# VHH binders against Mechanosensory abnormality protein 6 (mec-6), part 31

Target 1, 343 residues: Mechanosensory abnormality protein 6 (mec-6), of Caenorhabditis elegans (o01811)
Amino acid sequence: DLNKRVYNHTPGPCRVLTDNYKGTAGMTYVESQKRVYITLGYGRAHDLKTKTGIAFYKTNRTDGRSQQEMYDLIEMTINWNGYEYKKEFIPTGIDSYSSSNGRVLLYVINAHPNHQCIHFFQIVESSKLNHRKAICDPSFSSLQDIAVVGPDRLFVTNMAAFGRGWAQILEFSLQTGQGAVYYYDGSKLSTAASSLIAPTGIGYDAKRRILYVGSMIRESIFAYKVAKDTTLELLYEMMLLTSPIGVFVESKTGDIWIAAHPVIHESAWHYTHPENQNIHSPSQILRIRIQEEGNSWVTTEPYANDGATISASSSVVFTDEQMLIGSSFGRLLHCDLTHSYIT
Short names: E, the ipSAE of ESMFold2; O, the ipSAE of ESMFold2 at other seeds; V2, 0.75 times the mean of E and O plus 0.25 times the DockQ between their complexes.

## First folded at step 15 (VHH; framework vhh_7nfr_2)

Design N_31D (from J_50T with S31D; at its last look DockQ between E and O 0.11; V2 from the best seeds 0.00; counts 0 for: pae E 13.3 > 2, placed apart)
Fold by ESMFold2, look of step 15:
Order: structure tokens, then C-alpha cells, then sequence
Structure N_31D (fold): chain B 343 residues (1-343), chain A 121 residues (1-121)
């Protein structure tokens, strides 16, 4: 990936929802609430000074709010309930579970270098998170993303055996496949897939019971069938020719949205120098539609930017003809879908 | 085997208070989360409140927060709902339910018969 040009385009008008945090890395859509939850402050894991937190964006455009209020983010208040390590909280990967009784659970990866954990929250009141517990396992070295398959049952990606430094660089160079997908069954953690090459984004299609796992180095998405006993059977690999970072699955259609880094060496420079405003990584959003009988797929590119507007896209949500794009160290972007070439 | 029996409902004026009780038998009460769920006439069931095994965490729907208090007595195997500042919209049949959420189940597995709460002026 030596020299690839990125041609900027959008699916419609776009605007910045926030520039106030160093990172808007993860997002999840809660359909029952018509809210997109966003994790804020990932840059703190890379020594940037930033507040961390979780906020939401309301997707209902017809609820009587003014034009200015339509794009507001509402920050969540976290009740930690005495959790000892609350100061070591750098939220990134996020997913949710909505019960049939209207309860909503939120599961968040803590990317703090010295406190890699999965935090379990209940969304309470209108804008409060109630912390229930954290799962911190010695095997968690580079947690990236999370996919929920039931209440307190989830898959997580761990990108590499070494969480940082020259050992991680060597691991990637050798392509030894020391990444994993872990499964938490509500009481204990197990390995669901091993020997993976830099797994990153993960998304679950509950209707079709398919788990999608991105591989940054292979530039592809692996599709797994999730059995009733939660074991994974590899179905196929979709070669993207770009590095997938975030995965979002539309629940109705099964369409897969990918936040990707098309120029990996620029991404590497950006991650090593996140404070440098002159170092950017291109941002790309793909939409993948699986064809009938699963024999092929069609890929479109609703968004691309050379990094000037948004650098290092890390997450994407599509709903209600709206697309949100999160980034590792910067802005949160919102776009309306108004062009016919974007379905 | 599992039995849940609600009591304490009745007719009350707006702004009034009630205490609902749920007697549990046929299982180890202290091992389970417990919930209150209500159903107004012509509507589906609405979750009201949940309490953990020991009572150290309590959860409430937005519609009742600050007005209702859930409690349990693990010695007497009894679940309570203390209802203050009642509104006409609180009129419903209130059910006690055994909550299996933390065990990977999606919903409640046992329900009581319900107790009627009617708030009218």
C-alpha cells in the first residue's frame, strides 16, 4: 500500500457534530431509543490531553427540535458505584443490547493501556449510565471492538499479543496471527477464534446469526456463522483491499458498513503522531451488500476523504438516511444521504 | 413449584401512596433478581423496576424514577414496591416477576397473578 490516491466524496451534506474531544472512536445505534451512542476521548490512550466520556446523538429529525438542536450531542453521566479504577477509563469499542421490556444495556471496551477491560452499563433515566461490573483478563492486551449477542454475552477482538512497542511492530511484520476473538458467556471468558491477523472491527447480524470480523493486515472481513452453542464456523473471507477498523451491520437488510483506512502507512504515522495536526490518515466508508444465496457481494463507497476533513475513520453508523463517522483522534462527522448513487 | 403472590393494590387518589408486596416461595429467593412490571388497560406490559439479589442495586423506568422505590427482604422472601406521588397514568395491574436477565435469558420466567392499582379522583 505504497501510494494510493483518495478521491474525496460524500453521500450528501456533511457537518461536524463535535470537535471537542481527541477521538470519537466507537459508536452503536440503539433502535428502540433512536439514539447513536458515541465513545469520546480515545486519544488519551495515546497520551493526548482529553476528557473521556460517552454521549449520544438523537436520530429523529421530526421531533420538533430546531435546526441547531438537531445536531446536539448529549453527554451521559456515569454512576460508577464505587468502581476503584474509574479514572483509568478510555472508552472505545461499544455495543448495546435492548431487551423486550425496554431495558437497554451498554457494553464498552476500556482501551486504557494499563486497564484493558470490558465495562458493563445499564442505561438509566434519560441520560445516565449505571456501572454494573468490569471484566479484566490478563489476555486483554489490545482490545479493539465488541459485538453483543445477548444480555451479558458478547464477542471481543484482541488485535495482537503485544499491546504496544517494538514487539507489536514485529508481530505485525511477521503476520504470525496472534490476535483473537474472545467470547464472554456471562460468567467466564473463552477463545472463540485464535491465530487471527490483526482483528479489529466486529459486527453481529442477529437475524442471520453471522459475525463479521475485520483484519487490518489482511485487508479483509471474515464472516462466521454463530452456532447455537456460540462456536464459530468460518463461512468466507471478503477481500476489501483496504484496512477495516469499524464494522456496522444493518439489522433489517444485513448490509455491512465498514470504516476503513485505505493507506496503511499514513494510518501508522497518524497513530504514532496523533498530536501533529499536519499528519493525517485517509478516511473511507464502504457499504457491502451480500447477494442472494450468499454467493457474492457488491461493495459501494458512500464516503471517502484524504484526511483533511476527518482523519482515520474508526466507526460508522447508518440509520434514518443519516450516516455518522467516528475517528480515532478527532472529529465526529454527520452526513445526510441525498445522492441517488448511494442507496 | 415457583409461586409469586402480589398484594397491597387498591384505589387511591392522585398524589397518594401505596406499598405493594410480593410473597415468593418454591425457590431460593435471594439467588435471583426480582422485578415489577405493570400493564395498563389495552396496553402491553411495561417494565417498572428491578432489584439485584442483595438489593445493592436498584433500577427504575424513567416514568417512575424518584416516585417509586423497590426493596426486598430476603429473610421473609418478600419483594416490595413503595409507590409515592401516584398519577392517573400509574393505573395498571402490577406484576411481580423473577428476573433471569443476568443468566443470559431475555425475559422473566415466572410471574405472579398481579395486583390492581387504580389512581382516580
Amino acid sequence: as target 1 above (343 residues)
Amino acid sequence: QVQLQESGGGLVQPGGSLRLSCAASGFTFSDYWMSWVRQAPGEGREWVSTITQSGDEKYYADSVKGRFTIARDNVKNTLYLLMDSLKSDDTAVYYCARDRWTEGYEEFDYWGQGTQVTVSS
Scores: ipSAE 0.000, ipTM 0.264, lowest interface PAE 13.3, mean pLDDT 84
Fold by ESMFold2 at other seeds, look of step 15:
Structure N_31D (fold): chain B 343 residues (1-343), chain A 121 residues (1-121)
Amino acid sequence: as target 1 above (343 residues)
Amino acid sequence: QVQLQESGGGLVQPGGSLRLSCAASGFTFSDYWMSWVRQAPGEGREWVSTITQSGDEKYYADSVKGRFTIARDNVKNTLYLLMDSLKSDDTAVYYCARDRWTEGYEEFDYWGQGTQVTVSS
């Protein structure tokens, strides 16, 4: 929207968890560990100078840590097991699966412009990952995000047929519907949904077996029923009037949290000139509570910023009365929430 | 080659404590996650606890959380389970198991003979 204005507000006190990376683009919450894993350095995919990596934030506020330690990020060390393209790793979309007996799998999209892949990791110690494999397919032209439905069973969004340039601009302008959701069943990749218009964030509600997929251009969330054989049936569209980028689904309530860009042309300027500190894209977080599937839901806005504090919000996690907000090229925020936003 | 030998089981009253030990040999103990798994009479095997190779993380089944403590001594190649506040439901044969997670597999490949724990009411 050409005339849209953003009115700043927060759900409670907020602070910066890190400003040391050009991008904190993706996050996933691992309930069994009470940790949020964050991908770092997305800006390198847009030619910014930055380290890349994966870190975690501990969500437990009563575990006896000092006040100084409570907001620390802990960087992961990766054992690549001989993977030869490790220097081309620019992590972004991320999700996890808590298997059995403390075993946790981590799935990460590599956003490298010329090496888009899905990387499979095992968490083997508190700060160590073992790399298992990478899946790199020619159809991966613009991978955005990932949602896990079982061990090595996952959906990924591919936003466009063209990864960049005038062809992608034309594709979005004409809304040709060349985006897709791909499904990996543990051995084979297939197309789960096609003809989508700029799919971005993706999140899964395991209790209800509903997959939510954002459409940047349609400014909507699409809800799909996930059948037992993992085929997708479109149920409905939730119009947001803002461009969804990241999607997080609370496991307990099924509430849907969305990191969004409310002013798409300012987002486009920001992505074109990520190094220019005078160019900002507003950041918005929405929360959707489903009251009757397909028929009624309530949308609230726990956070909004004109871009001065955090620009181009790309991911969100809510847990333990805490909200984390990641951004495409900048800082990671943490906010405490009050009970008023729960009721 | 790989050997796991449990000890320390026995009879104990409800509310009592026991310490189980598992002596490991034939492999580099410090390279593996290690687990305790128990089997009650007529039941299947139930996972109890797992510890990472350095011991920096410890995981517990909900049924024992807060009462049991897993530990390891990588110098002595020994795995421990410290069992407090024992209940009659804890009566089982307890097995030491080597976890293949650091090798990329979700399975236990070697087991001990087991040690009997009996909580008499």
Scores: ipSAE 0.588, ipTM 0.852, lowest interface PAE 1.6, mean pLDDT 88
ESMFold2 (binder alone), look of step 15: mean pLDDT 85; pTM 0.856

Design N_50V (from J_50T with T50V; at its last look DockQ between E and O 0.01; V2 from the best seeds 0.00; counts 0 for: pae O 19.9 > 2, placed apart)
Fold by ESMFold2 at other seeds, look of step 15:
Structure N_50V (fold): chain B 343 residues (1-343), chain A 121 residues (1-121)
Amino acid sequence: as target 1 above (343 residues)
Amino acid sequence: QVQLQESGGGLVQPGGSLRLSCAASGFTFSSYWMSWVRQAPGEGREWVSVITQSGDEKYYADSVKGRFTIARDNVKNTLYLLMDSLKSDDTAVYYCARDRWTEGYEEFDYWGQGTQVTVSS
């Protein structure tokens, strides 16, 4: 239905955490640190002038910080260890792994049009990243998102055969199924699922071993069982009637949070003209609670906006009764969840 | 080893035009934003212009906007600055710089040797 109306609402009080970057596209929650890591500057992949980097938000509201400091972002310093292409870094999809020894590993998709890679970092000291390696493969044409299933073991989505431009738009219009999910096992890259139509967000429920993959054009979430040998078995499709872009799975409950674009043609205009402040894409956040696997689920909508406050929502994190919303070209939003009937 | 070599400077009358070139080697030129920076005698460095990897976006300091044009040729690994309507205030050493557009780092990690531009009445 191309004539959807977006009715604005929030789950509670909201505020802008930053407006200083053209894009706050990806986020991951690291529970062991009580931090949300945010990738900054995705707009540079669409030729916007912006700084790029990685920052974090501290979720602990009782750690003694002042009211002003409570909403600060802290930028990470990256030690590239001599990596030659560090200026070609446009971070977007992000996920993490925490070991029992306190090591925290961070895995970041580089969305640079000419340097599509997966970057492997270790978080060291309070606010520094040590670059470990990059995996760059000729098949990486439009990397979108990443889900970690173990140390250096991860799935990534590659949305389309064409990385950008009108060729990619035409590819989506024809629904040719040129997208894929790739798996990296710690040494080798392989194809875990192929012939997918615009796979975007990806999230992993470790407790249930289910991988959720969004399809922007199908307006659906596909659920895959992750076998012991890491092969994927398609379980079912959840039709959302909105285009999923980011997927976040709560570790404790298995609830699925989705950052979505409810009006696909407005998203297309926004991505074509990201510099034009008069062109917006509505932003929507869904929460899905599975009642019976494959048979029934409950969907609620904790957040919706016609694009005026935040345009083209691309990521979501929920933790500690807080929700963060990232966007492809704009603001990072933080909301408190106080409206129980919405969430 | 990264090398940047500027050329094309010289003496020009006010209102004149000049084209600067910067030959790049030792790195993948097309993967980097590139900038021009200038320094007048006894003054600090002033950013002049920057161009994206593909050349699709170009940005200029207000002092040169409308008069200078940055360009690049990724086949020949060469950065250009086309300077029109030159003024006495444009007299400086012009440097080609490899731009680092990431918060928390120095803006430029490699510099050329510079080329002198002198605009005299």
Scores: ipSAE 0.000, ipTM 0.118, lowest interface PAE 19.9, mean pLDDT 83
Fold by ESMFold2, look of step 15:
Structure N_50V (fold): chain B 343 residues (1-343), chain A 121 residues (1-121)
Amino acid sequence: as target 1 above (343 residues)
Amino acid sequence: QVQLQESGGGLVQPGGSLRLSCAASGFTFSSYWMSWVRQAPGEGREWVSVITQSGDEKYYADSVKGRFTIARDNVKNTLYLLMDSLKSDDTAVYYCARDRWTEGYEEFDYWGQGTQVTVSS
């Protein structure tokens, strides 16, 4: 039996970007702006007292900012355009679509237990968002993450048939396969994959047209070919032996970064008692480099922590020799990457 | 009504520089993204650059990135394009355009008359 012990290590110097929110759960990188957008306050979905919102981190280290400004987060102001349920917004899963003319669309999952929706935003100024619409469907019970494949065209993961409670715990224990991937084509929602076991993180490699979907309970990443008509064909499974929560795909290389929970029972305990500061879940970041699709890949571990520094890692972004790690209920970390075999 | 008037075009040698201006009137200039768009002889219109309402963000087409700089003066209601390291490929009529992005549309609704830029050896 493997003893799932976590030995702390980092890819280089790390620092806390913020500890002011109960959760920094989701992140997306917008290369045209050199920004990482971060969703804040996921803990509100678990009844923690916290501010919610969206902020960004500027990745350009040579833009003339001072040392005091280097690690600032800048909070976004949202123009809701009269949307009735703005007070019920708990942002989590996030992705973006960029055009060459500086126009950026932002797609954000609302994790509110009673208002599971996908929110569509336009970035209209450095720190301003315009809300365009929300898609809320009765089938949305446990939305986790989102992968954009075109303007207003996206996949989302729905982890379980039951949104919370004892029924969901039983569902996971029996591995009943009640999760799904949904596809929104800009007009209507459809089921792209069904009978999935606790799908979580999702990432898209546009060059190869491959959609990667994590399974928390299977401790695996499933790779799907995205056909021209956007139907999904399962290609293979990459067994990780750790629970993937967040997936980030590098656009240039196709390398896959995974935010993972290596000890499932500690993760479950942390999620049921998020207010208890003495209860942690280990945080792990994996990097997978595909050598031959479906046949060979190399896995490395740029970051691991027993939960003391960062608990329950939920998202990761790598860009410009920098790595950001988000967490379900806690702080946001930034690390510089200095090891050559990692970068 | 809405008026946009470009100026500053001309003939320049490769490697040279020009500064284009666009005077705006008839609308609240500071409420809109503003763009430069160009049209080479016999070609369709090509987006060049865009600047946000306050000027805090600027974006450029790959063909001009690092060589052109967009700017605006919201007191004088004027849009600028500073063009450096000009190449023959930059020969075109340059238009300033009012961008409707802040109203939720990916389109331009008003255009200037254009100013000719010619880069020749």
Scores: ipSAE 0.118, ipTM 0.597, lowest interface PAE 4.6, mean pLDDT 86
ESMFold2 (binder alone), look of step 15: mean pLDDT 84; pTM 0.849

Design N_53K (from J_50T with Q53K; at its last look DockQ between E and O 0.73; V2 from the best seeds 0.00; counts 0 for: pae E 7.3 > 2)
Fold by ESMFold2, look of step 15:
Structure N_53K (fold): chain B 343 residues (1-343), chain A 121 residues (1-121)
Amino acid sequence: as target 1 above (343 residues)
Amino acid sequence: QVQLQESGGGLVQPGGSLRLSCAASGFTFSSYWMSWVRQAPGEGREWVSTITKSGDEKYYADSVKGRFTIARDNVKNTLYLLMDSLKSDDTAVYYCARDRWTEGYEEFDYWGQGTQVTVSS
């Protein structure tokens, strides 16, 4: 329906953390460091001129920084260790694994159209990454997002059989179910779920062992039970009536935060014309609280925007009464949450 | 030969302070993350704190956050643990450990002899 309207609202005061990159597409929260890591420059996959990289935001507001410094975004330096294709790195989906000893691994999807890979990094020093390896499988055509279940053990979504162009558009229009969730066990890649319709965001609730996978075209979140042998069993589908792009699961509550595109045709136009400042895609953030698994849940909408402030929201993180929103081609937004019934 | 030698342990009253030191030799100290690990009587070893090779990031177990401070001096090849507001639950042997994280492994490969910390009234 071409008449769908988005009514703007926020959960509290918001500000732009950066507008210096064409894309702030992916985010992950590392609780042990009180940092949100953000991937920068997704627009380069759509031929926009932009710097790419990884940065972080410090969520601890009592660490002695000034009010001016507390919204700083700190860029990471990458030691590639001689990796041949470092110039073709367009980071998007990201997740992390933290050990009790302060060790943190980052896992990052490279969305370069001709070099779809999963990159494995370790965090060394405050703002440095060491590249450990990359996995570049022939089946990777449209990698979207990643969920970590252990050290070097992860699920990744591949949205479509075709990586871009008219063939991918036709694939979505026909809803052929050519997407998949792949599983990497630390040495081998396997198919964990197949015949999926445009899987996008993915998030893992480690406490309940539930993997949530968004479907852009079905406008739903699918919940899978993750068995001990890491096979997936479909539990249920949550119909959202909006296209989920990013998924964030709160570790303590199990609440599910969704970055979504509520008007899919405006999203499609934005993605085909990302250079045009007059073409926007509305941005929406949902929060889902499970009351009875599979039977009932409560959905609230902490944020919505018609695209003027932030276009094509692609990721969300909530922590410490702060919400960050990333976007496919644009700015990174930060909001303080001041309404207790939203949180 | 890699050597780690802890010192500075002792008997302290609850609420007191203590400073542990670990002298390192036989390796390039500034190239490694370093950790403190403790072992209470009859229990397994418990990670306490970790510091990056430059000292710019410091990590603490929840049980010691806000009370303990880890530090290093890469000129003197020495690791420190400043312990404030000590409680009886902090009674343990404290070990200095070389962390293999910068080599991509999640383990400690060399340990000191330990220094006893006892918090009692």
Scores: ipSAE 0.014, ipTM 0.425, lowest interface PAE 7.3, mean pLDDT 86
Fold by ESMFold2 at other seeds, look of step 15:
Structure N_53K (fold): chain B 343 residues (1-343), chain A 121 residues (1-121)
Amino acid sequence: as target 1 above (343 residues)
Amino acid sequence: QVQLQESGGGLVQPGGSLRLSCAASGFTFSSYWMSWVRQAPGEGREWVSTITKSGDEKYYADSVKGRFTIARDNVKNTLYLLMDSLKSDDTAVYYCARDRWTEGYEEFDYWGQGTQVTVSS
């Protein structure tokens, strides 16, 4: 239904963590560090002038910082090691791999229209990244998101055959199924799932070996079993009736958090005209709790906004009774979940 | 010649404390992450703790978290492990290891000779 309305609500007090970038599109939580890493500047892929980079938010509220400092973002410094295309870096989808001995690998999708790649970083000091390599493949036309299943082993979504423009809009309108999930095994890239309709957010539940893949056009989450050989078997579809963009899986509970665009035509106009302040796309956050795998689940909506406060929500992280919401072209929000019966 | 020399081991009663030291020479100590690794009798090597090159982050195995503290002095080129509330399970040879993480490798390339820690009632 094209006449869908969004009614605003929050799970508790919210604040803007940053407004300084045109886009805070991707986030990942690193539990060993108690940090949320955020990618900055997605709007540059749509010709907006913005700085790009990666920053983090420290989730530990009792670490001795002042109350004002507790909401600071810390920008990462990147050592590119002479990488030729560092000026073509527009980070978006992000995920991480942590070992128990303090080693953290960070995997970032570059959404630059002419340089679609997966960038591999090491966290070498508190606020420093070392660029290890980039994987750039001709099949990468519209990379969206990334889910890590081991060190240098990952799945990525490629939304469409055409990366931008009217060709991509027509492709979505006809629902031709030109999207894919690719798998990188540490040395070579392969196709894990093909003929998908606009795959977007992707999240992995390592304990249960389930990969969740959003479909923007089908307004659904698909659940795949990840076999021992990392092949995918479709288990079921969860129809959301809203367009999933970002997926976050809680490691302890397996609960699935989804950043979604509930009004698809307003999302389309916002992506076409991201500079126009009169064009918004509503933002929605869903939480799905599986009751019986494949048979029943409970969906709640911790956050919804008509686009005035945050437009085009693209990522979500929940940890330590805190929720962060990233957006495709705009600000980053932080909310406290202060009432236990709402969470 | 990279050299790592551990000291400070000994016999301790349960609940006791020890301070291990590792003197480093033959390389730029402040440019490397450093780790402690232990090996109990008849067991493989077990990672204990890691510290970043500046000391701004410290990491611990779950078995020692809250009881052990890693530290470094980049002026004296010395790595430390402060061990409190020792248990019999902590009995092992403790090795100081140079971590290659800042060079992009997930491995240890140089080890000390080890120092014996024995926790016995």
Scores: ipSAE 0.038, ipTM 0.555, lowest interface PAE 5.9, mean pLDDT 86
ESMFold2 (binder alone), look of step 15: mean pLDDT 85; pTM 0.854

Design N_54T (from J_50T with S54T; at its last look DockQ between E and O 0.13; V2 from the best seeds 0.00; counts 0 for: pae E 8.9 > 2, placed apart)
Fold by ESMFold2 at other seeds, look of step 15:
Structure N_54T (fold): chain B 343 residues (1-343), chain A 121 residues (1-121)
Amino acid sequence: as target 1 above (343 residues)
Amino acid sequence: QVQLQESGGGLVQPGGSLRLSCAASGFTFSSYWMSWVRQAPGEGREWVSTITQTGDEKYYADSVKGRFTIARDNVKNTLYLLMDSLKSDDTAVYYCARDRWTEGYEEFDYWGQGTQVTVSS
């Protein structure tokens, strides 16, 4: 697909929320708080100089803030409770669990090349997190994303058997299927799906109990039914003809939003030279509306960019007629949706 | 030691208003989330509202959203619940509770004696 071109378009007015971090890779929406939490600094896993951390964006546009304040990010302070490896924290994939009591748990993947872990946090104040624990298993070689199905119950994607280098490149070229989805039940880690080809983004539709898993190399989304015992049954594959990286599922509609890389070789080049301002990867956001589960769906493209405005889109959140786009090494974008027939 | 003292309950007509207060002592009030929990006759305890340490976030049960307002005064070590548009279903004993969330636990560890709210016509 050496002749692929990306034609820029937006669903409405867009602005940069931040480009002060080398990476705004992961996002999750917490409805009870009207907040999108964003992980910052993924570029440090690729040797870029950047701060790392977690911040949030307030989605409520009628809460009395000024127009300038409406686009502020608020950085979280982390109480690590003596955790030994806190300086090796490079947050990326993120998801949450919330209750009606205002209690919110955050679950964050650490993408540090030498310390792949799942970190468990409690939100204890508007801008404060308490670290509860980390799960660091030897099988974690290339953790990508996380989907929460209950308190301390979650699925994570591990993209490849090899975390970096030529072995990983060969693995992808041969499509050997060495990726997996792991499940943590609150006590023990197990394999929920194996022999997957480069699983990346993951999203859960709680009402329908469907887990969506992206495959970067197959350019598809796989839908799994999540049984009562949390085992996975493959239902179907949605072929996208673009590499899905991030998956977001709207809780009310079940619509599926995908952050994708439409030109994989430009994405690969960008990942090997993230410091080079002249090397970009196109960014694409898809929205899938299921018409008949498993049988028909409608795909639209609310956003596309050749990489000049935002490169290597990695995550997306949609709520309250707003869309946020995160990227692997760069800026965070916010768009208002004013063209309903596109979205 | 830790003491929570509720007040402000009473008998009120449907559509009326009440303000509950909870005086806290024996601990650093501003370091804890605080909650209101109620118990109707013959029912279990039902969470009503929660407020963070500084009061910058407030959470409500669906049954009371838009009608009740939680507040705190960290200088006076007092928790409040402003109840408007009261309904007969709001009849209950209302308890002030200290939340252990900031210590990493999903539980309430200290409760007040409760104050009776009765909405009838």
Scores: ipSAE 0.160, ipTM 0.628, lowest interface PAE 4.5, mean pLDDT 86
Fold by ESMFold2, look of step 15:
Structure N_54T (fold): chain B 343 residues (1-343), chain A 121 residues (1-121)
Amino acid sequence: as target 1 above (343 residues)
Amino acid sequence: QVQLQESGGGLVQPGGSLRLSCAASGFTFSSYWMSWVRQAPGEGREWVSTITQTGDEKYYADSVKGRFTIARDNVKNTLYLLMDSLKSDDTAVYYCARDRWTEGYEEFDYWGQGTQVTVSS
């Protein structure tokens, strides 16, 4: 544990897409638009001075843009439609739903310490978001991530009963299991799974109806079957021996990509001192292939870094031979995948 | 009974203009966002444009932006689509639809019968 080391490697050439924000924590891929949406500014929730917002990266490499333009992020403009608490918006976990008519919804967790909410947006025009509503509930104490299963139907992870401070530290130390997965059915919020130990990243495989939920403290991914009535049946636990933070599921293959923190005490130190450039937390990306549904799986590690290039990886997207890595307080990376052992 | 009836389609030359109308009845028209959706031969349905309850905000698909204008008349309960600079790939059946996207329902819950627009030289 105390002697863990991270051996750096990449799946191919990598570059920094942005360093302009204190945090690029969440990402979702919208295939119909060939865009990855990124949430910006999570560090604001930890008292860092930063802009917050949502931007996208265009994944199409053959659309006629110059080499410099190919790596641009385009910031979204938000029409809040009179929402009173827009200045308390710190976006983090994000997911999307695309209709058969080509319209797209975005669902975003607000990580503001005093206004934990789920925000519902529609994407309009090229770069504009319309805010539709926010769902705020007294049970939302430490929202982490979101997985969409239909229009306005989603699962969300709440990591702990206490949002910060000594009480949360004690909660994790005792492993009391105060985390939960909530389900929103379009009108009502309910508990889909309870007594979980520090649930974090969440991802949904729509073709197979499997919901994957990470546990930071158990260093595992839980796989749940999502029944037609949206109840969850635990299928199995995949022990990773690293702390999963973000989960991305490939729609075609069902392969699972995980952004993880391999050295939990360095992550804890980084989260308590995010302003200190000398305090790093290693970043790790895993890919899991299920071989015979529930019987076996193989794990590869397309990316690992000791924290010098990117600390505290929190999200990952793979598409079109490209991998993007987001981080809790820092830069956004893009890598080309040139090593055949992972594709 | 919710009813939507489109009219104004027809044959037009490239570069031409056309005005579609949709008469609405059986519901409080001014309480709903309204949309135009089109379906080209052999294709799926494609969202074209949306207008808010009062008409103070209007949204367009990238393929029609700058060429099409959506409008509504809440006194006459009528939705309009003004199409300019028409191209051959605008050929489609155009549907008027009641937009429920903002309410968390299926995107469009009621549809008109459609009106055919054909752009051919």
Scores: ipSAE 0.012, ipTM 0.412, lowest interface PAE 8.9, mean pLDDT 85
ESMFold2 (binder alone), look of step 15: mean pLDDT 85; pTM 0.853

